# VHH binders against E3 ubiquitin-protein ligase RKP (RKP), part 14

Target 1, 188 residues: E3 ubiquitin-protein ligase RKP (RKP), of Arabidopsis thaliana (Mouse-ear cress) (q9siz8r82to269)
Amino acid sequence: KLHGDLDVSVSQREGISVVHHGVGPPIVGLEEFSICGDIRIVKPPLVLESLALFSSARANACIWKGKWMYEVALETSGIQQLGWATLACPFTDQKGVGDADDSYAFDGRRVSKWNKEAEPYGQSWVAGDVIGCCIDLNCDEIYFYRNGVSLGAAFTGIRKLGPGFGYYPAISLSQGERCELNFGAYPF
Key: E = the ipSAE of ESMFold2; O = the ipSAE of OpenDDE; V2 = 0.75 times the mean of E and O plus 0.25 times the DockQ between their complexes.

## First folded at step 5 (VHH)

Design b58 (framework vhh_7aqx_2)
Fold by ESMFold2-Fast, scan of step 5:
Structure b58 (fold): chain B 188 residues (1-188), chain A 122 residues (1-122)
Amino acid sequence: as target 1 above (188 residues)
Amino acid sequence: QVQLQESGGGLVQAGGSLRLSCTTSGFTFSNYAFSWFRQAPGEEREFVGAISWSGGSTDYADSVKGRFTISRDNAKNTFYLQMNSLKTEDTAVYYCAAGYSRYGSTDEYDYWGQGTQVTVSS
């Protein structure tokens, strides 16, 4: 047989569910089966580059209660859409994080927030910046940070999800854009 | 100076084929993704298709998927749009552009050709 058993484990705390594929303890990382386009891990664990014109992916962590944050260290300053998406959010060659009403993104290259439609938000970013992506389901709000400084509430009254659904850290990168993900930044 | 120049446009009957070329100079061709746009009279420029810097990825507007193919030849500093099964609705001025925008926004492209007319009759 050329195929083996799928080694899957699940770690769960109130408000977060993590699915780990493979050996070792459950860890938050990129869900490779979520990738649309072509994203390469160029430096382990989580330095990523888009090799396709537009690539999207989500993490293996589902947030359904509480307040959580992850960080993105920008290695390039071009178009990246960083934030949160449900499992049902469509990722295509033209659509990514922020293009459907069940996803929310910040794009510092265009200085915009995206939830289906664009609105001005935030600050222009540069390579070397660290972008914080925070979701607060106690208040139904999403916030972004630039180098530890709050950019203010980006989205309020975010779409409420029922039991069994949640929001995943999610990113979309135009071709050649590179970033490093950090999922341990904020253990609220 | 940077230049992009389209060629291969013209008059063709519905169901026919045309191949457009975009020849470039004045920059490092292999460092760029490339796109094709089109514009009918009185309308905004519409995204048609794109190819990555490596040639490993392509993107197409839904209206042309399965009929049009974009390709590139780095040795010739040229990229192409092969248009098959042409429809009267494909009649437009076709523009080549250096770069790629996720939404096809014209404001995000660095360099443009001057356009070539494609007319599909019958």
Scores: ipSAE 0.006, ipTM 0.290, lowest interface PAE 9.4, mean pLDDT 82

Design b59 (from q10 with G101Y L102S Y104G; framework vhh_7aqx_2; at its last look DockQ between E and O 0.50; V2 from the best seeds 0.00; counts 0 for: pae E 11.2 > 2, unsure alone 64.7 < 65)
Fold by ESMFold2, look of step 6:
Structure b59 (fold): chain B 188 residues (1-188), chain A 123 residues (1-123)
Amino acid sequence: as target 1 above (188 residues)
Amino acid sequence: QVQLQESGGGLVQAGGSLRLSCTTSGFTFSNYAFSWFRQAPGEEREFVGAISWSGGSTDYADSVKGRFTISRDNAKNTFYLQMNSLKTEDTAVYYCAADRYSEGYHSDEYDYWGQGTQVTVSS
């Protein structure tokens, strides 16, 4: 019944918490206060472009249980780091998704997975590709798809977290990179 | 602490060759793109050439194309500038630079820099 901000509330259901700024059904989207660098919506609802050299942002949905995915449609094919981050993972001019222990990313320009360091993974991407970003907290795994085809498990044994401390969809974009986010994720 | 350190500079006669090295520490070398810049006294720093994080892509300023070659050795955390057919106009302080998210040719795109090494080409 109580919340600390009359303009902000949290909606929760089975393994997901969504922070939203109004009445009505919760809508998963970009958390604008999370933006580091300069990310702009260049076409509604969620076609994004990075205007700074390196920019990061996360969604307003926290995943702490179950299986979830979101999709990224690439408009450009350069350096992007797509994946999952906790709220405790700082974004800076030098660090984004996958650059700390509690964040995980795929980058198809460098054909690598990122958790603090890069390792080979996946396939090279091109403009027009759709990247599926999946988290499975039943099995503690993160994996990615390219155009509906699995790239295999990227990370296993990821740290399981409780309500309010889970993983958020998160992206990092180098300058001029553009993509479209689709948060129609459901438990599998 | 991130460090870049150039070496291999010196005095060389026009038409000669030098190889510059940039050794790095404090970051994962294979995750970075690297560039060389140079600056003559009273001039702005200018791009010389760049190499991608994988080493598969290089680019050079027109003034050095065909004479200079950039390479990297990920096992040694080192990248190189091989300078051949040197001209007096190549006299400058040479700087190495690194960035994780840019492979461009403007100096404001790079966050990490070495201290520079002097190259002097005599006629």
Scores: ipSAE 0.000, ipTM 0.289, lowest interface PAE 11.2, mean pLDDT 82
Fold by OpenDDE, look of step 6:
Structure b59 (fold): chain B 188 residues (1-188), chain A 123 residues (1-123)
Amino acid sequence: as target 1 above (188 residues)
Amino acid sequence: QVQLQESGGGLVQAGGSLRLSCTTSGFTFSNYAFSWFRQAPGEEREFVGAISWSGGSTDYADSVKGRFTISRDNAKNTFYLQMNSLKTEDTAVYYCAADRYSEGYHSDEYDYWGQGTQVTVSS
């Protein structure tokens, strides 16, 4: 799906761009048009469940400068891939976050990080865990946290992108997986 | 490049045994669930069985339960279908498949597929 034809107002903050489809202040949330698969909003606005075998989605905001962290509270502890992806990263029935060059994810079920292919990383997660997803474009690094404890640098040397071409919070959920997204932690 | 290659197919008499292998390359073997499918002449492709990424769980079609066993060897990037007590109805082309996201038990949608190997069970 070519993201280029969306007649959306973009609110730009320094280093962060929010795509706004409605009236009022822009709120960071799930970009509905980015959804591949079937995601149910169990509890508004951001408790999500994948009903399809595999579902992926991005937030309606990207970072192209600075630092940003969002949190994912796991309601289930199955196969989820959590992290960051650019618009150029395709979501399909078989491709999610972490499956392209500029796409990065942590999977605590398999204790792996994903960037096209998997490598060992992090710790196993359980239901109730809060996973922090941090991108630092000052250092060109991505970090993940489990319950506030750093798991170390997952990815280094990530590509810098220009204004409006940034990394979006992105998730991929296997069928039946549930999580709550919290985008409240803006650039720090 | 990702590759899945089946081997071990052939002709066997009813009541006999056969072991199929699926050798993989081009991806991290340990992160994938694996499944076997089969397609008989004139029939649709059907699920045979699956093994989870961890190897901790397996699932089988009712038609093969108790007779077929799936296992995996992460060190060899290979998983197997042990077929015992074979029946003429088991005659089909057998396909191996890999799935990264769905644990491989409830869908015929998989990331990667083999080319298939012929299994023929004679009376």
Scores: ipSAE 0.392, ipTM 0.732, lowest interface PAE 1.4, mean pLDDT 90
Fold by ESMFold2-Fast, scan of step 5:
Structure b59 (fold): chain B 188 residues (1-188), chain A 123 residues (1-123)
Amino acid sequence: as target 1 above (188 residues)
Amino acid sequence: QVQLQESGGGLVQAGGSLRLSCTTSGFTFSNYAFSWFRQAPGEEREFVGAISWSGGSTDYADSVKGRFTISRDNAKNTFYLQMNSLKTEDTAVYYCAADRYSEGYHSDEYDYWGQGTQVTVSS
């Protein structure tokens, strides 16, 4: 869905930096070097399945200014933690997005928001739902949408770690969970 | 202030039974997976059993399968290890642990730990 057009537009806009690993224009997608666990590309480019008990990845796009959004289409309803993480957020076989002070996640299976600790937030999700993940660095807020309906502000006063800080779209999936990433939603 | 407190340890004869409890406070109990680990003197800490955040799945070390049962009571913020057909090899300090994500086997990655309770099985 307009992924090639988004890649060019995104890489040319202030407030976002796209990591370029090859020849030609930068492509917004998963950062291969960030993958912890085992993630299979079920359908290129961005339909993903976790093959490990817990798998995590960042996109190759760093958000450091402005208001940005990406979407996750859920193909399964189990545990997925969707949101934003810095490069410093550790990904292990037990910990992912939402487990450190510098990461923020929504989990609709447990109806919780994660920033180191869990708090109730949002609504239960089902397979077929589209989750919007929005960060607003003008207001220092993170909020989520379910099928285009706002779930309200999840996090306020989000952490800024100093020079060179930035947040990456980031996901964590339990074994067998499947989703499609869409980076076509960005500043509005 | 997060706390995990074990109780129910003690001395039992081989073939006997014991039930351990882990009472928790300071976090949302229903969002966490729980595990029991044990450590004998001079040995590494080993996994014993785990229960998922939903209670829908459990896993056990091969050495305790069929003898031990893990369970949880969300209303009491407590989880349990029922130990049946105890063997002298089960003698150890038993630790409860809480983790948000997995029925994991790696003790160094758990979020919270109890102080331990001694279980001694005599022949």
Scores: ipSAE 0.011, ipTM 0.341, lowest interface PAE 9.2, mean pLDDT 82
ESMFold2 (binder alone), look of step 6: mean pLDDT 78; pTM 0.792

Design b60 (framework vhh_7aqx_2)
Fold by ESMFold2-Fast, scan of step 5:
Structure b60 (fold): chain B 188 residues (1-188), chain A 122 residues (1-122)
Amino acid sequence: as target 1 above (188 residues)
Amino acid sequence: QVQLQESGGGLVQAGGSLRLSCTTSGFTFSNYAFSWFRQAPGEEREFVGAISWSGGSTDYADSVKGRFTISRDNAKNTFYLQMNSLKTEDTAVYYCAAGRYSDTYPSEYDYWGQGTQVTVSS
């Protein structure tokens, strides 16, 4: 990671904190410092491809209160684990979103929800699908959508680590998988 | 708790066949990829074969292609290695492994069995 003359802007509203590396209003996007593996932006701003066997990344937005959603447009249908992770969730070449108790993922290739262990959930996805990833910290629930249709509650009683906790939009992609992230207008 | 347990090993003559089974518990079987690895005396664990979570793809080490077949039975939470045309070089302890996707590297698997001995006599 490069730590030169870094101009960091932070915006906080109730329920969301965004770190913006640059000039101007804070924008929700990929946190490049979070990348484990090899994720490349193949079409700016947010069309991503994994070039490593397994790659993971977080957005630069921390959700700590309220109800928030982002979308992932699938350009490929293989293994992708999409959801939410804290900063403490380990990203390695084998472990990503949904592989630790402080992360939650939907994987439509395996029709599973992941929180350390896999359980059946959702529907098989295909390239061209748009997956909605929603977290509701008022109810402590996470749920997913496929093309605007709810797949039901995936997780209830989601883990909270303490007063400084927060969940980040987070993704893990196997090699060759490609998707486009959509965070809406800032903040969402 | 997660458990993987191998069975079906034993002594067989060269040219013979064995079927190894790996019974699993403590996780959703259908969401995992499975692999067999083996370790001969004094050697590192080496890849033998893998089957994807869907069963739609399989991969084998060059030394066993055409002789061994990996398969899975989601209803029984069990996966298998059918070993045909066995050679003395196939003598090893065979380990079953489970991971989120199939791979040839031992480090990519989350759960392992204790191993079952296969001995092929000439």
Scores: ipSAE 0.000, ipTM 0.196, lowest interface PAE 11.8, mean pLDDT 83

Design b61 (framework vhh_7aqx_2)
Fold by ESMFold2-Fast, scan of step 5:
Structure b61 (fold): chain B 188 residues (1-188), chain A 122 residues (1-122)
Amino acid sequence: as target 1 above (188 residues)
Amino acid sequence: QVQLQESGGGLVQAGGSLRLSCTTSGFTFSNYAFSWFRQAPGEEREFVGAISWSGGSTDYADSVKGRFTISRDNAKNTFYLQMNSLKTEDTAVYYCAAGEYTYRGSYTYDYWGQGTQVTVSS
């Protein structure tokens, strides 16, 4: 007989570490305990809506080597900040992906890239678009795609060496925004 | 030219009420979410409350929840902070802030006011 908390399994493939609660092979998905604000899964597995003014979450997958991509299918066209964040990145009702120097985001509503400060980048997006979020730790770059077309390198020199180095797929959504996350194999 | 200007600050007794206003110009008011922040002497700036661009949602810091109410008046290009049951700990400079289409963290706010002093006496 066992006492205690949830059973947790960890899978580590080259360049990616995934934490999964329960029995069986690890599945990449949303890390529920990372949610700040109020994100509802409106259709399993990964159609999300923000019910708070500003909500953030990360996936349960840490990227520490290689080239990886996930996709976000936009169901609404408002402000969403999509990209990558370290475990240490503060998620509060005031801060999300791209608001601190250890996170990187694309915002197609305002045609901006975010790493603490905003700079022009990319294209305006519309509902129905699919945004690709790519991190390449062979080149230390982050870049985004819109409907399969590259928007160019958004960020360079992203590698932060040290204990526990790694980046997580991460999103921030304004109130009422909806999207679907896809963590399938890279490239998409 | 974008401007945010606070008014309504001043001296009040503990247990009293005060209403702050933030008048805006130079942008389409209805496209913006609005927030109030405050900074006490020697402390970091902290979030107080926010209202969405549609006015359909509000959010508050735990320290002020139930006592403060944020509201907006699109016809006047002005938004407000109604402060009730004031405590000495509420003494601070209060700042209004605006972000396009939705509330965002402090690093993503597009515009800030100059601040207005609120002093609560025991």
Scores: ipSAE 0.000, ipTM 0.224, lowest interface PAE 13.9, mean pLDDT 81

Design b62 (from q10 with N31R R100Y L102S Y105W H106T; framework vhh_7aqx_2)
Fold by ESMFold2-Fast, scan of step 5:
Structure b62 (fold): chain B 188 residues (1-188), chain A 123 residues (1-123)
Amino acid sequence: as target 1 above (188 residues)
Amino acid sequence: QVQLQESGGGLVQAGGSLRLSCTTSGFTFSRYAFSWFRQAPGEEREFVGAISWSGGSTDYADSVKGRFTISRDNAKNTFYLQMNSLKTEDTAVYYCAADYGSEYWTSDEYDYWGQGTQVTVSS
């Protein structure tokens, strides 16, 4: 819900565009209008829990140039699909980040990477782990970290689309899964 | 509230075709591998076919290979068994099953089962 101001603004910095709703400076955070399913903010600003069988959301930041990272601190160890999605990636009650060719995800519960198809990747995760989600549009690569240690390149030759193209930090959570998002892992 | 419900069973003549459906609810369909099993009276339960989480891999019992095809439709939360060139030996109750397992390449210890649907192949 917008509070008192229906104007939409975009803050543009080289390589990133942040969509701002309402009054005040633009802040990178969860795009609540992107939520499919049911996500509760358990602890402000960004400790989240899925209340639906499968929930998905994007951040309000579009990455279209450069190298960017965000972090996810896991409060539970079940299925979470963490990564990057374009605006066009379908979020439904059955589909989330990693289920379409314009999205990329790491899932440490199943020790797999997802880009439409699943392949083995990474390490099993546990509650308390911090997962780094990195996109490098200089090299067209996506890679992940576990507690600051690289898991290697997950995806290479990532898909680029036409004008207005970009990738958003994006997550999908099974029911009861909880995590904390941190968009300050890399300076903006 | 997890439910798997088979449909499409019935009586068919030898050499005929039948398509079974398994409609699911109460869980995230796209996260599961799916299998079909069958059991004739007095026999052990037999594996028939499986489809992976992504749909990119399928596996079949030797007795049905080349005759049966498993497929999934994530938009409908439904998976299928197309049975062609049916033989009297295919007569059984067919069960659909869903496997969530720790490794998505394995189908050990199925998490959810349907109630079964009778297939009878007459000579």
Scores: ipSAE 0.000, ipTM 0.146, lowest interface PAE 16.7, mean pLDDT 80

Design b63 (from q10 with W53R R100W L102S; framework vhh_7aqx_2)
Fold by ESMFold2-Fast, scan of step 5:
Structure b63 (fold): chain B 188 residues (1-188), chain A 123 residues (1-123)
Amino acid sequence: as target 1 above (188 residues)
Amino acid sequence: QVQLQESGGGLVQAGGSLRLSCTTSGFTFSNYAFSWFRQAPGEEREFVGAISRSGGSTDYADSVKGRFTISRDNAKNTFYLQMNSLKTEDTAVYYCAADWGSEYYHSDEYDYWGQGTQVTVSS
């Protein structure tokens, strides 16, 4: 019952837009309306487990300029596709991050990078690894890191989006896979 | 090639009405919140009114509350400013602006701006 209270708050800095439902400062987190499949928050705020055969979600942060990174701490080593997706990237029970041309993912279980098609990239991962997911829109490149060590440029010449469009941190997890998201790379 | 184009400006007598339109292209209209700003000669650009992405919320500068109404038509990729009971002090160039995904207006952080349309209110 707060006069002028709104359901959504938005923070805009040059390069990032964050949308948060509720009152108070915007916080980068999981966009619950983006969830396809079934993702359980095992431990707040961001330890996640897929309960469906294949689950996908986006963060509530849109990256449209500059260089940004988030991290994923792996609690399991199975199939996970981690990276970046536009709002137009379709999430289904069989398709997730990296399965369409407007999304980019690293999968260390299959040692592959995904942009609609799979190509060899990176290293096998194990439970306990921290995967860095970096997008550099100054150079139109996406990089991944394993435990702070660069795996090299995964994608170069990533599609330039028109003004008003951007990439979201996005993840896809097969059933039983568990990870912790860390958005500490987004200073507010 | 994103474009915002204002129309409907012109000369009107004090106490009269004008309806400004902002037609847009090159982006998904429904993902944007929209605002109107104005700038009088020698003054800084000031906020006039805003409509949220959903259309469920509107906000206005105190100087125009009760006189101006902002609305949007998602089917036509157009949003409007209905200006009633115009005063000579409303004379300015009016700019439309679009803000990505926002339910709130932001003065200097708008993604897209129109080129402006002149509104002149004669005594």
Scores: ipSAE 0.000, ipTM 0.096, lowest interface PAE 20.7, mean pLDDT 81

Design b64 (framework vhh_7aqx_2)
Fold by ESMFold2-Fast, scan of step 5:
Structure b64 (fold): chain B 188 residues (1-188), chain A 122 residues (1-122)
Amino acid sequence: as target 1 above (188 residues)
Amino acid sequence: QVQLQESGGGLVQAGGSLRLSCTTSGFTFDRYAFSWFRQAPGEEREFVGAISSSGGYTDYADSVKGRFTISRDNAKNTFYLQMNSLKTEDTAVYYCAAGWDYSGTPYEYDYWGQGTQVTVSS
C-alpha cells in the first residue's frame, strides 16, 4: 500500500522504494527535507497548506516499475500542480512540479498539463474534488482522474530514467492553497 | 494513555553539557512534531526548539541557536535536546511537548511532560 500508514511490504515490493530516517519499518508520507517554500501541516498527517508564494514537496516513495496512483483531495480550488517528479527536478520559489522536463503535473485551475511547457488538458476543478495521479511505467504514461473519472492520458512516452532513478509523488501549491494527500490508491 | 516523560536534567557547571530525553507512549510517535520549552521562576514558558514529524525541519530560539540541537529516534519513541556551552541563564525547568505540527506557542500543543530541572552554576 502506497499510504501514510506503516506497511513493511511496500518497502519490499518491486517497483516502489520507501525512504525513511529511523530504525524500524518505513512509513509512507511527505519527505519534509524535500520541501521548498513553506508548507504547514494543517491537519496531520497529510492536510497541507502553502504559506509561501509557491511551495513544493515530494513523497518519500520512489516509483521505478509498475502502475501506481495517489490521490489529492482539494480543500481549495486555486493553483496547484500535482503529479510526479524525479529527485533531480529543481524546486525553487518560482519552479515546481511540471516546470522541468523530469516532472509532470496537472493543474485544474488553469486547465493545463505541465511538462516544462503548458498544454490544455483536463477539467476545471473545485474545492472538494479528489484528483487521482496515476503513473504507468509499463506503458510510460501518466493519467489524471477527477472524482474517479479519467481525464485521459496526459503524458505518453514519459522520460525513461537510468538505473537507480524513479518518480516520486510530488506537489506544488500557490500561497493559501490546501490539499490532503492520500497514498492508499492502487490502480493495479 | 498518552504520556511524555523527561529525563537527563540536573546540576552542571557553566560551559558544560547536558542531554535531555523525552520518552513517549500511548500515541503514534512518527506522526507528531516535538518541541522543548523552558520556564525560569516567575517567567512564562518560552520556546527552545522544535523538530518536525519527519525530522527534516528544526527550529530554535535565537538564544540557543548554535548551542542546542534537537533530534528524534522513532524506533525508541524518544526525542532529545543536546545542550552544549551551557550558561547560568539556561537554568530553568525544561518541558517536552508533542503536537500535530510544531509551534512556538505553548497552548497549541496537545501533550506535555511534567518537566525536568536544569541548574547551571557559575
Scores: ipSAE 0.000, ipTM 0.093, lowest interface PAE 20.2, mean pLDDT 80

## First folded at step 6 (VHH; from b31 with N31H S57E; framework vhh_7aqx_2)

Design d1 (at its last look DockQ between E and O 0.64; V2 from the best seeds 0.00; counts 0 for: pae E 13.4 > 2)
Fold by ESMFold2, look of step 6:
Structure d1 (fold): chain B 188 residues (1-188), chain A 122 residues (1-122)
Amino acid sequence: as target 1 above (188 residues)
Amino acid sequence: QVQLQESGGGLVQAGGSLRLSCTTSGFTFSHYAFSWFRQAPGEEREFVGAISWSGGETDYADSVKGRFTISRDNAKNTFYLQMNSLKTEDTAVYYCARDRGYETNPQSYDYWGQGTQVTVSS
């Protein structure tokens, strides 16, 4: 889970930076300038829907150290790619989270993990499921959970990056897909 | 050099059968889902059916359900469309596509074959 009022200096010692774009304390949410396609908040705080054929976005939190998790509550059970991406991850109308070297995703409709290419992984998902998206930079691994139960390590030996060049929570949604992002109070 | 190549198209009488093949190269076939699409003259490209990476899940357009069957052979890097009880309205260029999933929208597919003509005559 990601959230808090951490400043950049303190976050570097804790392995997270949160970008603040307005008045008030920093809140982890969707980075609007990262959106490719058309993602809208259809119900506060973070129930999202893709209105374009394929849409992608990242959060405003960068992780380069430690173990962190966010959760995705599925409102629909179609094609979504949930995971982690660097700031440089190229999003297009055909490529999203997991479609390049610098991003990693789980997709429970196709029961696959994605890093450039697909591999079998995980379990089929249904609406109402809660998917945990975990990155462990102590062990250089990415894991996913379904309803609190581990699906096993999805990716191992992932490249460590420095402060400001780390991994962001990131999602891709096919048209009409909905999910709720939960960055929580603290890491699990 | 990702390549998909359709074969098996041709002229067939209404009520007949035809089997299309899509042979692939340049990537790990067993890691991907695949779909068939078709395009009649003057029409948009339309979804025909899809098969998951394992072959355990298939999906079909309503217009072909019960008549068409998709299968795959991971050992041959090939997937197939078995077309039975063909109708004149099945006349189209048929395309195979590699995708990030088995979706109905052609924009979700990153590599396509060049197409094979299927013509169903009365």
Scores: ipSAE 0.000, ipTM 0.188, lowest interface PAE 13.4, mean pLDDT 82
Fold by OpenDDE, look of step 6:
Structure d1 (fold): chain B 188 residues (1-188), chain A 122 residues (1-122)
Amino acid sequence: as target 1 above (188 residues)
Amino acid sequence: QVQLQESGGGLVQAGGSLRLSCTTSGFTFSHYAFSWFRQAPGEEREFVGAISWSGGETDYADSVKGRFTISRDNAKNTFYLQMNSLKTEDTAVYYCARDRGYETNPQSYDYWGQGTQVTVSS
């Protein structure tokens, strides 16, 4: 199992697992150990800026059943890749969300969706936009929203992996890019 | 396997023209932006120009603006660098590169050709 010795707690909602490090109640946030690159927390807990050329990170929670959406408020409108990735998806200085199997991203700067290869998708985004990232494992689909407006199904037929092998909210930020993640008080 | 290969380089007199081609394979050509770079002896690799995935946008370095034109042929999985009014300072190895977006930063490009020599004589 890829998680190894990770303490995984099941959320109140079936199909969501939160990685808990034993301190306080499990709260969905950024998994620090997942960070590749250099991410500065501009404002705790989830206003982020990439200081490295390319930084990637995952949340400390995954979904393996049901539906989940999180939002990203863009403070800058450069190259960001927003979406979902499994633990098996490597983050490197060159690879981020959407650059591997079972990794899916939307990039409004380049008006593209990513799953290893790029495809045209969605709309260009500007600073101030709120991007909704939705995964629906009931339908095996991923959707993105811009300011509450659906951009249509980005990915269909995504693989179901089962308990302990889920999709994590994941972002990749180019240098200087800033965003605020909103997972909600608790996954829903 | 992703591959990019430049062709069309050679020797040309100043004021002349040359057309470089970059032939690609191993990926969906129409989904990516592309750029040309060049590196002169003893110099850093520099951006020459870029073309968006749709071909609707192009960008050029100031040094080549008005003289060079980038185009693409999706049916041939090839994009081009038309170089007109060549100058001796245009002498360099020219590289084509695949970009996932539309950027001028060389580090944003994930695949490169081997390069083709362009020599402009006086």
Scores: ipSAE 0.018, ipTM 0.321, lowest interface PAE 7.6, mean pLDDT 88
ESMFold2 (binder alone), look of step 6: mean pLDDT 82; pTM 0.829

